# VH-VL binders against GCN5-related N-acetyltransferase 10, chloroplastic (GNAT10): the designs that were tried, part 13

Target 1, 215 residues: GCN5-related N-acetyltransferase 10, chloroplastic (GNAT10), of Arabidopsis thaliana (Mouse-ear cress) (q9c7g6)
Amino acid sequence: CASTESLTSLTQNNAAEIELKYLVSQHGWDVRRLNRDDEDEIRRVSLVQAEAFHIPLALFDDFFFMFFQAEVLSALLYKLKNSPPDRYACLVAEQTSETETLSSSSVVGVVDVTAQTESSVLRYFPGVEEYLYVSGLAVSKSQRRKKMASTLLKACDVLCYLWGFKLLALRAYEDDAAARNLYSNAGYSVVETDPLWTSTWIGRKRRVLMSKRFS
Key: E = the ipSAE of ESMFold2; O = the ipSAE of OpenDDE; V2 = 0.75 times the mean of E and O plus 0.25 times the DockQ between their complexes.

## First folded at step 8 (VH-VL)

Design e2 (from c16 with heavy chain S52Y S53P S54D G55S S56G; framework fv_trastuzumab; at its last look DockQ between E and O 0.58; V2 from the best seeds 0.00; counts 0 for: pae E 5.5 > 2)
Fold by OpenDDE, look of step 8:
Structure e2 (fold): chain C 215 residues (1-215), chain A 119 residues (1-119), chain B 107 residues (1-107)
Amino acid sequence: as target 1 above (215 residues)
Amino acid sequence: EVQLVESGGGLVQPGGSLRLSCAASGFTFSDYYIHWVRQAPGKGLEWVAYIYPDSGYTYYADSVKGRFTISADTSKNTAYLQMNSLRAEDTAVYYCAREWDLPDAFDIWGQGTLVTVSS
Amino acid sequence: DIQMTQSPSSLSASVGDRVTITCRASQSISSYLAWYQQKPGKAPKLLIYAASSLQSGVPSRFSGSRSGTDFTLTISSLQPEDFATYYCQQSYSTPYTFGQGTKVEIK
């Protein structure tokens, strides 16, 4: 359990040490930062995200998926390379080792956290200069386990605190009630909904901007 | 009908052991976390432990850690609380409850079973 | 551990009264808060989840709100069946913790 003691210990440690520690350990899940030096882990993360966000088309073939995965991987590598450590993190969830059934610590959940300064978001929050944007929440299809997503979101809270941010924001699809409920349960509130006319664009689903503010 | 039914409560001497059962019906344990919550006579609610039956992951309150063991048999749709080294302060009605990730609260409770630890 | 400070410990009210119960968390718990009602000799019953969401089958006179680490349960018009003990509970982190409870008694 990420006891308050674990949080206090994390605040005292250098940014490099934070990368190796679990931000949250709850409900059978351990959440940490992605190991930037582990190419296999990076590939696994990209696969998890690609699987989660790939929209199967009628003409879906393995080839198209491979390209999508490569794109996701490329984007991830770019972020890892070009973002300061305190401005971007890819968080990964793995099963707690005490659970006898899974011998190998495999990444089963992922979420991206990126520092942002978008005026379109900040206009709703006077006095806030920057926020953490939560994106790319993905859970492996093979291991859809309970509370993984919630645990990942809690890890985002911890990171927000550690980095000194006061605002988390994310976007959810309006038609994804499950996601919206998850975020609401996690303390996110609706800020704005995309205008109806934005749905007329072929292939763009309406999104809802949601935020969580820390006092 | 969705329900939880506790059993196994009774009178036990200090230092004794007791095993409680929580039988579920109308749903499967694989979808829920199962919790034990206790209430001493005339007192408030105290969380005791939980299990995620699918993985077997468990967590305990410090007050019972090392003495109590929570387990589950998914084939029987039943959770258990093995209580060892019982103390007078363990006297309580013990409830089992299920937790859903949404609503992330205890939406179903058993009626409870009374455990009395007395010399 | 996260402490939940619930207030008041008891209150007396009449049928039709507006009743407010508060719970303060020792740290941020986001919206991971539930409210329960318990009648004598009965198991707790879920009223509110996620700080402000009404559980199915619960009367609309019950409502929950959040302000930072402060949570409020409100009964807009107290009914005879509402005389009970109420508990808040956080599920943000383990161990899960309850408030001390608030007994609502008939005046």
Scores: ipSAE 0.765, ipTM 0.879, lowest interface PAE 0.8, mean pLDDT 89
Fold by ESMFold2, look of step 8:
Structure e2 (fold): chain C 215 residues (1-215), chain A 119 residues (1-119), chain B 107 residues (1-107)
Amino acid sequence: as target 1 above (215 residues)
Amino acid sequence: EVQLVESGGGLVQPGGSLRLSCAASGFTFSDYYIHWVRQAPGKGLEWVAYIYPDSGYTYYADSVKGRFTISADTSKNTAYLQMNSLRAEDTAVYYCAREWDLPDAFDIWGQGTLVTVSS
Amino acid sequence: DIQMTQSPSSLSASVGDRVTITCRASQSISSYLAWYQQKPGKAPKLLIYAASSLQSGVPSRFSGSRSGTDFTLTISSLQPEDFATYYCQQSYSTPYTFGQGTKVEIK
């Protein structure tokens, strides 16, 4: 007996509840979706991403860092504005308040999850039409080796299930043994390695495509 | 030599208290999660609690929450399990174990200490 | 909580036999599964981590595999020192949970 307006309201409330709930809570980390209405949080996330991927310069580094952070923030805002709620999420890790003993920012780790249909991936998975791409995994330097990265990856699994996808994909540099071990432990397997000539001819590092399937 | 050594087990009456110690050596104590796992006589393994000594983060199984407290002293490389309001069901060998950052497994275990709760 | 169901609860085997123990998770745990061996009066010993990776110092006759939520420990040729109880354990989410155990006995 629920009206169309009532069902629409319930559906919107369920989506908001899912957006705000913690996807994974363990080892002192709570992982949830970035709140797109919290401008301070968006800026904190862009800082975490910028610090993780910035190439420091000996001269004028503070100036170039500000520029890089602005570009990261712009990209994040674009994705939040232009993506449906079930096709993009920025996941954030924060310290659990009940067990927190540190004086630190709320957000200390992030990862992006994006629905994609790129042929460069799908050609290896007959029958799969879409997948979730995991990218931009960043943790603050002081929080490394505290299981934050693995907790973020477990939250990607939860999101994959909630959105109804059967395939997660990511890329890692072949020579980054720590990252490859992290992803292998999380259930990702190597699918494709860049050709050897791309690393020797252009000087670019080889990457591997890794994937994780769900039954 | 990487080791964990438990101590403090013994016989105690129901409602009593004991404090177990887990002394670590041969590794950087603050880099690992320290767990307590127990095994009742003739039974399987049951996870009890963990602590990350560097941050003090703790988590407890529902069966012991509110009665047991895990703590750590990084200057002594020692974890502790304070057990209060003990019940007959708490009778077990108590192991401490460390968990790796990778690969998320208990690679080093202590020898265990027996706690007997008997009226 | 994630339940881990081992089968069989016990088995009898002869030296040289191939032994297979199965552990099923009540939900997806990815590859966050470890196998332990425990001999009477001793602490558990890690054999396999990440579902299929062999711990250092463990004989190569031990192997682990995963198929969906089903995990298998295999001993390719049972030795006298392998008579023990084996446990699986998930580390995907807290609280961590163990299977009930599988006792491997001499025939």
Scores: ipSAE 0.206, ipTM 0.676, lowest interface PAE 5.5, mean pLDDT 82
ESMFold2 (binder alone), look of step 8: mean pLDDT 93; pTM 0.947

Design e3 (from c16 with heavy chain S53P S54D G55S S56G, light chain S91Y S93D; framework fv_trastuzumab; at its last look DockQ between E and O 0.37; V2 from the best seeds 0.00; counts 0 for: pae E 6.7 > 2)
Fold by ESMFold2, look of step 8:
Structure e3 (fold): chain C 215 residues (1-215), chain A 119 residues (1-119), chain B 107 residues (1-107)
Amino acid sequence: as target 1 above (215 residues)
Amino acid sequence: EVQLVESGGGLVQPGGSLRLSCAASGFTFSDYYIHWVRQAPGKGLEWVAYISPDSGYTYYADSVKGRFTISADTSKNTAYLQMNSLRAEDTAVYYCAREWDLPDAFDIWGQGTLVTVSS
Amino acid sequence: DIQMTQSPSSLSASVGDRVTITCRASQSISSYLAWYQQKPGKAPKLLIYAASSLQSGVPSRFSGSRSGTDFTLTISSLQPEDFATYYCQQYYDTPYTFGQGTKVEIK
């Protein structure tokens, strides 16, 4: 993980407010934690997630999308209410603003970070008792999505240091070369141990476990 | 072929101004960040500035902040470095470089243009 | 600012030698580090990105590794075209910074 000196240097190189709010600020993207007291922001985050993961339907798609978004919003609210503040974060990306206006309409990317202890991961890392799991990475199509995604992943590194974890993990679809390249460029590696415990459902894509160690 | 070509270098007196151009070809210009990196004669590399052509976002090294302005014209696939209040210490070969879509290193560089600041 | 300290500043080597160059970051930069090769009168050329990923078209004798804030470029068997100056560069945070360079010369 990042050292105390490294995080202090990072905050010193950015605008003064980043020491109080932002985990990463670069390339015109500011990444911070979701403001759980801002109802409009929570709804905007659920929209970004729903748009990224919704499978469009040919008929009545608008109706089904609204239902899907409501499910996404409900899941987000559950995690915000029921998770300790140092074991779950929803990170949001927004474009740097000169006016200092912070509103739900400015959020264009999100990622979830959750502390986990699942044996499906830990069996590959003797001596590690828990790790941070990165999931739900979603970016708006109206922005430079790969650059924003990389900035969100960098913020996950910062949280790993701040919360004292030594391991980040995520899963990517085995056949998604673009996503795997994104994670590889961010320093994630495919786990080298036996994948036989994974299984394929009818029509279900297989996923690969990727990890990034700090110590 | 993917290419960056710098132009506009030359001799200028201290306090003068000069504009460098970085012409891009063979790729979608607005999809990439464009950087300027300089190298004083016999010295190492120093990062100067970058621009995101699609958003207009810019960032500058402290050594040039307030004196240099980076800009881009997506209709011409060209980035510019406007250098004002030039000092002898600004004498260098100026390279433009492309940062790939991810926060990766600079995968394509131009061949550089020499700027000499002297009286 | 993140300082990159590169070592050695120069070295002499023969064709076929194994060459190792080290770069140290003043803070954690995760794996956001690149290695460049520069020959006299030419622009730098990207060799390694993300600390250990080989750029397309670069020979497999080049490799990169990370241990904490220490990064290493290794050339497993030096070739005549590898005599050049090598730079590390962090791209974790602005201002992006380079090491001072390592000149690899003919013995």
Scores: ipSAE 0.075, ipTM 0.634, lowest interface PAE 6.7, mean pLDDT 81
Fold by OpenDDE, look of step 8:
Structure e3 (fold): chain C 215 residues (1-215), chain A 119 residues (1-119), chain B 107 residues (1-107)
Amino acid sequence: as target 1 above (215 residues)
Amino acid sequence: EVQLVESGGGLVQPGGSLRLSCAASGFTFSDYYIHWVRQAPGKGLEWVAYISPDSGYTYYADSVKGRFTISADTSKNTAYLQMNSLRAEDTAVYYCAREWDLPDAFDIWGQGTLVTVSS
Amino acid sequence: DIQMTQSPSSLSASVGDRVTITCRASQSISSYLAWYQQKPGKAPKLLIYAASSLQSGVPSRFSGSRSGTDFTLTISSLQPEDFATYYCQQYYDTPYTFGQGTKVEIK
């Protein structure tokens, strides 16, 4: 039971203690914030995201992948360095270890949470000044473990609560029914769909803005 | 056609054992969770257990924990429920159902198989 | 465990009536809620998932809504084939739990 009790205990502890605690533990997955001081973990996270979002090219795929991974890593490092701790978090999912041996927790899932004030989103939510944007949801291909994505999203909810935000938003591809269903189950609703004419842009898939509001 | 078919139900004495089977067809078995849900005669639905066939992860309701074992054979597209130490309160129609890879509702159910535990 | 309190346990209605069934979760379950229809001697059939999404092949007279931890199944105009028992289910966390059921009977 991710009981409300675990949420109350997290509110009393200093921001530094929050970084080391699991935000959610469900279905064999533990979700926490990325350790900013662990370079190896940061690299692992960047790899997971790069693998998830890389589009394989027939020629020189390895080379392109390496560059893409480097870009992902660079972006991640930039966010970690330049974002306040209460306005950005990279969340990582790891398997719940039954054994006390702190074996090197293999990061198997990742999601980014970023505080934003984009007017194009806020226009739909009168009285809301800022929201958390959920992005970069990725699950390792080697560990097609189920329900990880849902657990990551639940962790985003917890973080939203802890930081005092009232709105989560994300974008999903319209043609990705699985992702849309995932987000719908997680309580996200469709706010806006990209106009059809935007799909005419070579290489851009139509996206749907989805949001979850907390009362 | 997407289908789940339960089998193995029957009459058993208290303390006895029974093994149920859920045969899947028409879909990739490993991409789904398989659940067992039971319904006592004239009663509501009770979740029993689920398995992720690809990972082998299992979860059980407290009412059956330590007595029941859910398993899957991906080569046969079949899930199983081994029931040991059966009790009268275990009497029910047992359904298997599938859940998408993402947490979702049970969109496909089998027809169910009746298990009766009686002296 | 998450408790699902379903109401009413039974109701009588006529063909053409608007029918409303409610389910309340003991805690927040987001939209991880499904509604099922079950006819006597048959397996449950999925009607609604994600609290408000209509399952493919289900008539549009069925709808689901959410308000916090309160969930509602609505049948806008009851048809003869809709006389059945309905169940809500949360799949937010294990154990998955069902409501007690609502039997919709002919008046």
Scores: ipSAE 0.319, ipTM 0.774, lowest interface PAE 1.9, mean pLDDT 87
ESMFold2 (binder alone), look of step 8: mean pLDDT 93; pTM 0.952

Design e4 (from c16 with light chain Y92W; framework fv_trastuzumab; at its last look DockQ between E and O 0.53; V2 from the best seeds 0.00; counts 0 for: pae E 2.5 > 2)
Fold by ESMFold2, look of step 8:
Structure e4 (fold): chain C 215 residues (1-215), chain A 119 residues (1-119), chain B 107 residues (1-107)
Amino acid sequence: as target 1 above (215 residues)
Amino acid sequence: EVQLVESGGGLVQPGGSLRLSCAASGFTFSDYYIHWVRQAPGKGLEWVAYISSSGSYTYYADSVKGRFTISADTSKNTAYLQMNSLRAEDTAVYYCAREWDLPDAFDIWGQGTLVTVSS
Amino acid sequence: DIQMTQSPSSLSASVGDRVTITCRASQSISSYLAWYQQKPGKAPKLLIYAASSLQSGVPSRFSGSRSGTDFTLTISSLQPEDFATYYCQQSWSTPYTFGQGTKVEIK
């Protein structure tokens, strides 16, 4: 329930704590952390995420998309406000330009990285106390097949190293062969498929747990 | 059959120019990145340059930057390497190779074309 | 630029031998490493990508592994057609770079 002015003021007070440098720059893409002081960028990121994961409906789709985007935006704002800088990052990809700016209009890909300790993952990795969870990988449809997703995943590897984690984990839908192939080619391997009863009881697609270890 | 065929190699004097071609067949050229990799006689492999599938992005090794230009003609399924201001150190077999978005590896290579820079 | 250092530069082996070639990156490259085989007068052929994934059509006697910045190509039982030069290549960042090569010769 904090006002927009209150949130803006709070992020301004903490702007000096955020290092605005590129984690990966290659193939014409620059990947950096989302600028939490840039309201337009935060809204653009929520739109990229919402567009990537929205399931269109034949009826009232515009209404349900607005609702879904609002939920995505709210979750993003909460994580930005309440997470330590070494336990959460929203990574954004933008086109390399002659004069680079942190404009919200330039963001075309995103991924979230969150430190977690969930037993549903850790039970497969003896000796690991925490891991980085990769989620919300979304790229603009016009920019697919242009190494943006791979550059975002390389940036996740950089964060894993910089933050001192030994394990990256993510989940992909079992029936999404393109995503699973993308992650496998980025060095992730399958650990577990969601149990069938989970899909039956929850009414959702089964997922595979995939991981990438560092040594 | 999926293949890449290089052409345009030959003997050239220092300071001269050559244009190499990399003709693709059996696949959609615009879906891949095209790289040039060279190998001096009896030596290892050296990456030279690449062009993105859209033609929008190029990157060059420092040793050739400013002298070599990579380009592509999607309508002809052909990539080109324009080599200017050639030096003796540019003497090599030049390979073109294709790369998919991931896994960032070269799955198809051409047979190579020899460039000799000598007086 | 990332330097890739292969060891050994050459080796002699007999058919049936287990052969191990190593490649060390000058910095972390995660799993972004490929292995190539090259025979005299021919173009390189992709064997392994993503450090450990076997390219289609490559015999299963070839395998790759990673430990930190050290990468290993293993040929479990050397065959007559495996006498060649082997190169590693990092694809973590541009410019992509190759190791200097390892020549596997018949004893």
Scores: ipSAE 0.526, ipTM 0.779, lowest interface PAE 2.3, mean pLDDT 83
Fold by OpenDDE, look of step 9:
Structure e4 (fold): chain C 215 residues (1-215), chain A 119 residues (1-119), chain B 107 residues (1-107)
Amino acid sequence: as target 1 above (215 residues)
Amino acid sequence: EVQLVESGGGLVQPGGSLRLSCAASGFTFSDYYIHWVRQAPGKGLEWVAYISSSGSYTYYADSVKGRFTISADTSKNTAYLQMNSLRAEDTAVYYCAREWDLPDAFDIWGQGTLVTVSS
Amino acid sequence: DIQMTQSPSSLSASVGDRVTITCRASQSISSYLAWYQQKPGKAPKLLIYAASSLQSGVPSRFSGSRSGTDFTLTISSLQPEDFATYYCQQSWSTPYTFGQGTKVEIK
């Protein structure tokens, strides 16, 4: 049975809360919203994100990683608890069941989408009142370069459409050319770069604000 | 130099079989998705199939589903298209192309190999 | 399947002319559109990806734009080497689909 890569027909009309099981199913990946009632899945997601964003300060300090993971988990739980369902989503990518090589982990990619009204971003987009902020894109090391990131980003686009937003925004580190290229290739454009003086602040890397507008 | 080279095209009778090869040089195709695209004489481009970077996931156009099989041999840095139950409408130049994770476009193409299905 | 309606099917232009080719998707494909150039007897060549990003090595006279489901390839000043057939291609979902093509001929 050929995996029906069904992109949900984005029919413009019915903003119906179609609880789509999968937002995107492509290239061997299924992307869906995180199950808020599944504690184990939430933990797995936090682990994937922690692994992706953990900067080892000391050679393999497991202790620091554990704390970082706990922090990521706490933040995720907070967002899940305190954000309306139509204002926040954690998207997870999992391997399509028809794919022979089941990775040990059901969740292999993660991205957060949050509705925001930050004036510092909106100032660049007259007439836009709110935007979806994409953050925390994480792909497991073992599953890199398999179009997972692209699939996750597509899912963000789908969600943007479903929720009726006209703007996606994200921030990438200026020195992360790979990430910047990824987002550029996904249709994001540079809006602003952090001022140079922000880099002088201890430990903060300059970020680039990127956006994707839907007309 | 980065290149793809198709081979295996030729004349075949309806109902026959043919195996095309796409040999990659200058890069490791396991880092890319490999696609087959065909073009009938004097016609436009038609997507046929792709294989994932790992070789574990494949997808086919409905027009070839059940008849064509895409595969890859990483040791040879070569992708294949096994074509069975060939039809006259399968007559085309067959191109292989690579696609990276992003930009989801085909940046490198082979020169194509002609497949002619005729009685 | 997503249909890509490309227009015009053919056009005649002179060197130096501004040329515009349009492709409309049957549904939203976000920015997942590429433009290719194909010369007779040759493989397609990538010109534009992600609707508006210029492929490395492609002249700056080529540009892509998006408005909703409408995509446009523009050649600002047609050069002799630009007489070819152009194709749009969506990569939003499988199966990937191409436009019908636009043949740019010399006037």
Scores: ipSAE 0.779, ipTM 0.883, lowest interface PAE 0.8, mean pLDDT 89
ESMFold2 (binder alone), look of step 8: mean pLDDT 91; pTM 0.941
OpenDDE, look of step 8: ipSAE 0.775; ipTM 0.885
ESMFold2, look of step 9: ipSAE 0.504; ipTM 0.768
ESMFold2 (binder alone), look of step 9: mean pLDDT 91; pTM 0.941

